# Designs tried in a protein design chat: VHH binders against Type II restriction enzyme MwoI (mwoIR). Part 45

Target 1, 363 residues: Type II restriction enzyme MwoI (mwoIR), of Methanothermobacter wolfeii (Methanobacterium wolfei) (o59646)
Amino acid sequence: MKNPKFTENQKEIEKEEFEFLQKLNFIIKESLELFNTNLKNSMKFINYITLPIIMASIESKSFNPFSEIIEKHIAFILNSKMNSLGYKFLPLGYSSDLTYENDNSIIHIDIKTANLENPSDFKDTVPLGINQSSYPGVLDCKIRGKNIKADCKKIKVYPNIPTTYNNKLTITNALLFIYPDYKEIIDEIREDYIAIRELISINLKDILTPIEGSLEEFLNYKPSNEKKRLEPILDNIVRGYFIHDKLRHEFSENVEKDLEEFEKKIIGIAKKLKEREIKPVAILSISIPNGELAPHYDDEIVSGKSWGSSFRYHYKKSGNSVFKGLDNKASRAVFLHINKEYLPVLKKYFDPITVYELTEKRL
Key: E = the ipSAE of ESMFold2; O = the ipSAE of ESMFold2 at other seeds; V2 = 0.75 times the mean of E and O plus 0.25 times the DockQ between their complexes.

## First folded at step 24 (VHH; framework vhh_nb_b201)

Design r2 (from p6 with Y32H H110Y; at its last look DockQ between E and O 0.70; V2 from the best seeds 0.00; counts 0 for: pae O 2.3 > 2)
Fold by ESMFold2 at other seeds, look of step 24:
Structure r2 (fold): chain B 363 residues (1-363), chain A 121 residues (1-121)
Amino acid sequence: as target 1 above (363 residues)
Amino acid sequence: QVQLQESGGGLVQAGGSLRLSCAASGFTFSDHYMSWYRQAPGKEREFVATISYSGRTYYADSVKGRFTISRDNAKNTVYLQMNSLKPEDTAVYYCAADEFVKYPSGDYDYWGQGTQVTVSS
């Protein structure tokens, strides 16, 4: 053993972290049917949100079209259940999406989604932003393939979140939702959408006639050193045409035909999104060690790829992802849900698979 | 019908060795965690060792370095090699199986009937 034994204060911190993890696991596990019902209710309206989803996909190379919907439904469940347990919502700037307090602690919960086709986002590790941990991470002070190294023994990656707020203990958790890849469905139409934007751009003269100066000068102007006017104008015309049924028949017959064909493709994509099983592949609940527990988790909390601006928590490093200061050997990371259809794939990525089971209520 | 059948228990002097076997049938052995538990008279059942479907092993602190768990998927059998035995190891040893490691309950889907191990001082 390289490190000293846990102090009594450190053991008390781990007791508090373990007790909260059990409360969180119980809340989410008990609420899975409500979550699924709420998500299905949102899917009743997929026909109205499909175009906005397609438009947003241009802004990201990796896209889970339901991540915000999932986060809001989980936030609804947590806000209700946490309040019933005496925790009140406490939004703090530069903190986790879901922050709560009671008399003794301030709770930070981050909801994360991961694509099953990108295992680096979920396999034995979880990426963390600097506002999602209180534990300083080991800096990666070497450059692979080069003879350049620094001695970083005196410096760590320092997070935004303190180990305590005044006299209240900081507790940080992640809920990781693993989903099937939706990329193939969205990619099917993304190029068509880009082509429609170009078609509208070429034919803007049908709607916009210059009075002073050229249309090209108008569209290339950057009023705030941001995007050219063309970009928000295209977005606006797409919304007007397909969502609000405006500008119909203001373009030439050939343009109208292409817009109508794209509208049919939008309807097809909406059907595919509605028919996809939206249930997560798995839900993983993770207790992230408080920074006062240093140095006991130094080997597990390290700098992310962005050197000093993010972390990775290796919650199953060497199969010892446990509350190290507690005798019960409880896992800091447990599965709350597994879709059995994907169990063979999950067994390739995880060993052990530790599953939380509800206990009987006697009251 | 699921069956877990332990064998290899007996009487042994302190410092000696013993090898337990558990033969399994009625379920897909290669998909399951296989575990050993033990219970001494008047005491609660306690965890001894587990081996995963991928061959990873986990041990209670009290047996680490002395006991070795292994599995043979072709024979549907899990083994517990017990070395440097102490009188404190005296107990009935049970074989158990589950698709998952369950928490916090620790319950297993399938249990054997147990085999007696007695270690003289």
Scores: ipSAE 0.385, ipTM 0.739, lowest interface PAE 2.3, mean pLDDT 84
Fold by ESMFold2, look of step 24:
Structure r2 (fold): chain B 363 residues (1-363), chain A 121 residues (1-121)
Amino acid sequence: as target 1 above (363 residues)
Amino acid sequence: QVQLQESGGGLVQAGGSLRLSCAASGFTFSDHYMSWYRQAPGKEREFVATISYSGRTYYADSVKGRFTISRDNAKNTVYLQMNSLKPEDTAVYYCAADEFVKYPSGDYDYWGQGTQVTVSS
């Protein structure tokens, strides 16, 4: 139903969702300088975290080396500011990590990150976990690349959180941080790291002496259907050598030279990471409709890739992202921050770009 | 430095047409939303139409179907074609520009001086 009639209760729900969204937008907008300061302080320690970042990047082509740091700093800010507004932290187990209550509502906030090169995670949409919405998802009963379609509108994917808790309204929000792609920096070193693991593997006899059997038999002992024992051993040796200064001079001089060259490359990558833009490309604030607003957002909230484990909120499918029960005049999704260097690419993905801006009268 | 100069206003009889123009300078025109607002005496300024940098258009309900906004990026100019004019359309029409749609303020970075449109009965 694109423009169904809203009940008075549904209008009151949207008014409360809108009022909270304004509070959240203000908190984040007013905290951007503190956030930037906190990021700068974390970068003082880049030389200690660069190798762990490289090692973590092996399994992901779109790896963002700083997403966890950024998410933790925002969570800290939210925990502090929500308390000052009279909201108490209220973890509920299988709920959002940032769950709060006051007299009238239970607030769920999720901090999400997206890679700028993966627009399916941010362009007019936001992915949601089962614990990040109270709105039932419509199943998408289509098979990709086939003309097979079924109508599953009577069957919903039901989320973990209810529309109310003991008569307190559930309010759900997402803060979506879009990050630059670090692929070119990470690709520069990823192949070198793999080569270093191979170099260590070939020369394991310098530092491993199995008591019984051959070294080859030791390293390959496992049932045929299991992963080899070797890779964890190699990663451990890398950590020992480069982080803890152990095993130095246990390899031949030729091997030690190659390890020293890789160490120089680690330092170079640390410098590039520090110089690269580590701040978000953009921050998008999104109010997710409460489930009692069904069916008004059924076209926008659908099941994700996994049937019953994820959702998507297509916040612009009905035109501009609006609170439909508030005469379509208030936005459910708004940008809190834009890095102007990325504005040309953002304009390819977003039209309109709606930004939150404090009036001068509020200052 | 930034200038928005409206033109094309005037007096017209009900049912008639006018075409407003707004010439822009001092900023990158192709990167901006261009909008028209109007203000009648004793009333608040109200939204009329906007055109995005990708050419997508938006209209107030009161003018939809009668007014057409367009832009010419080569001439740094936005236009408002006003057809089937009514006495209620009498107002000063303002050109406005911004890189973004601003919310909740609804403010624009740049405003023109306005041009008078008067529709006689």
Scores: ipSAE 0.400, ipTM 0.752, lowest interface PAE 2.2, mean pLDDT 82
ESMFold2 (binder alone), look of step 24: mean pLDDT 86; pTM 0.868

Design r3 (from p1 with G54S; at its last read DockQ between E and O 0.73; V2 from the best seeds 0.00; counts 0 for: pae E 2.3 > 2)
Fold by ESMFold2, fold request of step 25:
Structure r3 (fold): chain B 363 residues (1-363), chain A 121 residues (1-121)
Amino acid sequence: as target 1 above (363 residues)
Amino acid sequence: QVQLQESGGGLVQAGGSLRLSCAASGFTFSDYYMGWYRQAPGKEREFVATISYSGRTYYADSVKGRFTISRDNAKNTVYLQMNSLKPEDTAVYYCAADEFVKYPSGDYDHWGQGTQVTVSS
């Protein structure tokens, strides 16, 4: 059976999505110099943020330690520029990172980062949570490598975002930032940090004396947050020692030597992070189809690994992903920025590489 | 200085075949998208075919199945094999080159001088 033709309403939806994509592309592309300047200003403080980054990476492994800084600078740019295009900030709490409205539409923009060394997170696809799309995803009801299948044609992955809010069209976009891998730099220091926490743990009696009961009993108490008291105490002592110059000389000479050696390693890591220069490999702007466009994108928006709770948009599954209902054949995914140093590796993953170009400024 | 020089145009009978060539210089040919456009008298220039640096091809609907674009990176040359020619294919054919696919225009940065193709009834 052939796919149904686009209705006039579906064509109008795609026109609205295309027009917003142009506005978003213009804002981000015109603001890249400001973004780079703001990012450079943040990097002036690398000596102060390196230890916090290392500490955060132990609990929640991160491939780009600067992703939150990048997301906040992009959010600032969008919040300051969207008003000039008639959009108001509209936080909904459960939705994508950034939500805006005007008379006709409610806009959801999600900022995503991907590690260049993990192409499954960016090559021709973008992962979507249930709060980041309005398009129901097709379920893959089979087990890979086994002849086990279920008929799931009656159900799909249903997102939380509706196709409209009252009479306003839902428009969803992703900004995908591809970054080089920082894992080798962070891995270099991770084991040393774990060793320092253990060293402090073994020597806690030098600085923490129980009033009643054993120190071990005190530290092994497990409050409702599932962590033993020991772990927060160790992290607190690290902050006190290295950031606030507290507890210096309260440990034995051998312990103090190891702590000072680690401090030198922190300085070395900060230098390596600064030398790497945090800049995206590429920035990709993606228009995610509205759910009222079903079934036209069913083969492109499918269930993710977590059956029923997430999905992916394969924005180049069968050739270039385009606004299928528009005659202009415009792409739904466009590069806003390419770091030329990485162009050879990007050409391994993308063909075509479609680049947004400014022709006229828009206000 | 980027230079694109088309050749191989001429007069051909309807139903016949013709092969256009475009010799390129002044850029790293193997890194570029190459394409063919055509312009009939009194009409705007229209897309014919594109070939990427990895060999992926795309065609206008009006020529699909009849025209074949190809490239020889060793010779810095792109070709357009035109089969089953029709009088409607009569136009000046232009070679085009770009490092990227441009959005939203889909245009190219560099153009050749063009070569005339005339298909007789």
Scores: ipSAE 0.431, ipTM 0.784, lowest interface PAE 2.0, mean pLDDT 83
Fold by ESMFold2 at other seeds, look of step 24:
Structure r3 (fold): chain B 363 residues (1-363), chain A 121 residues (1-121)
Amino acid sequence: as target 1 above (363 residues)
Amino acid sequence: QVQLQESGGGLVQAGGSLRLSCAASGFTFSDYYMGWYRQAPGKEREFVATISYSGRTYYADSVKGRFTISRDNAKNTVYLQMNSLKPEDTAVYYCAADEFVKYPSGDYDHWGQGTQVTVSS
């Protein structure tokens, strides 16, 4: 069996991908203190965001309460530091979270967060959307658990991102932040919140009197957004009562008692979230192969769970996810940060653990 | 402080066998990558074998099938079983240890003093 050889163009692509990975690794590793300080500052305001976190948990089946905070702080750091390296911020819409350009390249950086208790999101692989890679993925054409398959040799999972833009090379990277599990804290209060919504719904007659027609007809009306009027009204009343101290004493004493007890639970959850601290367990930096490198990464970039609308990149070093066209065979994935408190758990998922060494000459 | 002490070197005839040992102290042995390197006169130090904390092993192409690295966590010791020895295996063999694989250098933080292996023709 022979593997096709890398062309000189493919080797040059990998050289540029490796050089950018080193720049990105240096930026993030050097900025960890600032990131951690900024993250702690956001936690000073946890009391103001706890109810919104609880409310959002019933709208999303899978919930990460700190994902946006992490993403925004890293975006701030990258926007500042990338300009210092001669990269111009270049939002393109249907692209990764952050897009930049210089004379030779257009850079896509996707910031991902993963729960330590859900290893399929980070262990030796990373999920990719169609706007987060330029490499066509292998399409899975069999039905799991059945002897049914199609011949899909002519069809790949094709991403939105081209291998070049106006002769500028596309470079794609992921920054993967692994964080502790906060789900159990939110689970303590989710059912209580659902019960509070029902309690408010049953007692809306105390504060909302129809002028024409019945209250039931009013609440069941569906505007253009396909939500009944009841749902946004419940959300509004929850915000009014618990955030703005409105509608107090407009319900019966028994209802008010239950609302006040729930308010105490919100305060307790805020305290638990603050005490848990939103420290990254680990930060991984991942270089995603450019599509011009096909077929060299075909075994590593495959269809994701949504069969044709997403990808998965298998970046583990032991699985041969290195810069295959470079003599140094450097890993395409490297740890920029490890919280040593979690090292025993991380060793369950990773072997080897490859750690970036900070040097002053890399930039 | 971390200490690595190699033993088991010596003179052996070509085709023979030798087992090197490296006793480790000053760290949690089961958490560390352990490795063997060698340096012959007039050559750069070269990788021989490594064994991870989970027992996964890696070998240089020149020694695959002839050398076996192993570890005994109860004795805090790593071994290198060297079979079918050739004169070109003559070198000072160094034990190395690190908590992580270092990127991009691949350097280990801790090294032993080395033990001489000489393979006579």
Scores: ipSAE 0.472, ipTM 0.795, lowest interface PAE 1.7, mean pLDDT 84
ESMFold2, look of step 24: ipSAE 0.430; ipTM 0.784
ESMFold2 (binder alone), look of step 24: mean pLDDT 85; pTM 0.870
ESMFold2, fold request of step 25: ipSAE 0.394, 0.283; ipTM 0.770, 0.723
ESMFold2 (binder alone), fold request of step 25: mean pLDDT 86, 86, 86; pTM 0.877, 0.871, 0.876
ESMFold2 at other seeds, fold request of step 25: ipSAE 0.403, 0.318, 0.404; ipTM 0.779, 0.732, 0.778
ESMFold2, last read: ipSAE 0.412, 0.343, 0.356; ipTM 0.777, 0.751, 0.756
ESMFold2 (binder alone), last read: mean pLDDT 86, 86, 86; pTM 0.876, 0.875, 0.873
ESMFold2 at other seeds, last read: ipSAE 0.386, 0.283, 0.409; ipTM 0.759, 0.670, 0.776

Design r4 (from p6 with S54T; at its last look DockQ between E and O 0.59; V2 from the best seeds 0.00; counts 0 for: pae E 4.2 > 2)
Fold by ESMFold2, look of step 24:
Structure r4 (fold): chain B 363 residues (1-363), chain A 121 residues (1-121)
Amino acid sequence: as target 1 above (363 residues)
Amino acid sequence: QVQLQESGGGLVQAGGSLRLSCAASGFTFSDYYMSWYRQAPGKEREFVATISYTGRTYYADSVKGRFTISRDNAKNTVYLQMNSLKPEDTAVYYCAADEFVKYPSGDYDHWGQGTQVTVSS
């Protein structure tokens, strides 16, 4: 025996995964107009959310400043549509917030956004956290470009998600939204924001008076975490000044002038964000193999960038991107939407481009 | 106006070979997936082979190793070289074209009229 054959149980698992993928594809495909309408409604409030987006971008690098908004609108659609199909919302604290159940299965859906200019996040692969798969990933225990490696054949990346819950099959899916690059807009103001935080830091004595000990001691104290007390205080003052119109005139006139110039830049960035295309370049729907299907997908599900703590699923690798145990050769990854303006770019990254079509016209 | 015209079908003895051609016009040939499907009497149309715009090929399990799909972008033509033919390969062979691989139904945008292949035992 060169390769083990799919057992009948494994074929049944793939049938269930395929059937759910079709239901998910139908729901998202028919909801694209609603999704676009919901996004437009959120953009009416861009002037109120631009500074929070900028602040969040400094703390964590974001490829799509609207990623949280997109995730929430998709969650709303799924919560509505899944209930209509007999699935109940089932939040589990150690799992995805988009978790559902019916009589036979527990569904985990992860929504990802990817920057078109960073193909490692979407080209034939999708990164996964330990709560986004039930399939143990193969460890690649070498360091690229270095003569350092270990023998890791006996250990895998073990997920937080079991293959079944109390006889209910675990089904995991990803919805991958590919967007144009927003990074240059956010980077335009990042240095100015850092400069404003430093300006406030230097002038804290105008508004913060120590009672016991020095101000420097207070600000440099690290409670039980990695950040000095200064950092959250600066963020708080930024919110107070720019969002709540507080602390005005508490700084010197030169400081106030610089703060007001930054405020004007925030308004300019809000305008640029509103003008940039908010529609996705493409939407991919991906069925992630259940762990009971091991070892059939071992060459596709491997450790991610953080060895041992994340996965990478190579969903388009060399014909292995199909439901391997099913006769129909259906793809585990399929496009639900393509912005045709970007089709030449997408053809550079994807071959084949497999597009989901509604089956009602076939009948 | 899109046109797909198959040719090269005929009668052949089992173990023999045929080469099918499909001439295409009315679209940018080099941008399209080109596929072959077949339909035996009383059966549903089934997938045979696809060739992408980058030259990647995909085959049904039943023909893998025996059939070869190729394309000539200068002549806007796709070919199906069929070797080691069996009686179960008897069918009308259709050429199909689309910008995308369609899923799950395989409702391609453009189809030819078909060419008959008959393999005698």
Scores: ipSAE 0.202, ipTM 0.659, lowest interface PAE 4.2, mean pLDDT 83
Fold by ESMFold2 at other seeds, look of step 24:
Structure r4 (fold): chain B 363 residues (1-363), chain A 121 residues (1-121)
Amino acid sequence: as target 1 above (363 residues)
Amino acid sequence: QVQLQESGGGLVQAGGSLRLSCAASGFTFSDYYMSWYRQAPGKEREFVATISYTGRTYYADSVKGRFTISRDNAKNTVYLQMNSLKPEDTAVYYCAADEFVKYPSGDYDHWGQGTQVTVSS
């Protein structure tokens, strides 16, 4: 029927997935103080990275300026701790961020960040790339702008990660960091940065003089697979001026005054970023079902917005986000950390909130 | 100090109805999961129903369609409406509360003293 019985092999797979989830949860929970200390050390240097953050921000609605810093510190913790559990670091191309092996399994851990302002990235769901799951998703074959719905029976979006490697079981997990919205801080200065680029562009003749041809032709030249030269040149001058103290006093006094005013705004933004509580709002640990568990999770692992190139795991769909083949009804998704300041907001998004609690088992 | 006070138990004939109440104090009621459990003599305590802080409800299979859990946040009270009662429903009914669902332990932080429900054949 639509809900076939779990085989004994499938139950053993879920048992192994559950046991690894508990090991991972213990490591991360034990390491939260170290993570916070490492993050504070990185933030001592916020004044040096604020301008690069501002420059990167012009493209993103859900920009988290610290996502790479968070990912690197968690990766360090995992690489330091997984060996003590008998797992060796095993970097593979076209796999999750972090891959490990022991005698029986290949572990893939992906570190995700989500903004509190964008609940579609964390509320009862986690986005997955094709390198972050072994479970095929349902292919969405709708046509945008048309009231046409095709029957895509069992056509699936197939991931890169196999269900086993060399007879070792593939186990996939996500660590989802929900973070405060930093957009309000960055939005204060985004328009000012755009204005500074325009100011530099208008006055570029002060520091660029073509030997032949027109400056406009030079700046707009675009070989078939290259971008226009203007935008990279403007960003280069911004970096030269504000980071490297080059080109100072090469512009007119009025231009220099505006550049100095923007520099003060950069300093103000750096202060605001440093003062914001950088700790995650919450940390959610998620066991992603192995593909040999099909069809038991078919309704929950589906094609994402990118039509065929990504997935989502809806871990709370129909209230069946547990290890469906295990009698203990353990959750596949558990909170490892909750910042109490944000608990009222989290309770609007999550029901239930399931928290990991250490047991005498210790694994 | 957290307090949970059950009331509304008693003796009823099979097929009858009872409404249990649990008055709560000492915590922010609207932030908590409120649950009913029951225990017959010589048996383990078993889950009956839960209502979350958003009003989502969960029921044991043995009571689905017969029992209804509800809450009144203005009165800090959770209710269990028990219809179509059977002799097998005879037990002490306990009110329980917790801010979170806890795994793997599943232990609730707070329990009431219980109220006896007896369903005669």
Scores: ipSAE 0.257, ipTM 0.653, lowest interface PAE 3.5, mean pLDDT 82
ESMFold2 (binder alone), look of step 24: mean pLDDT 85; pTM 0.862

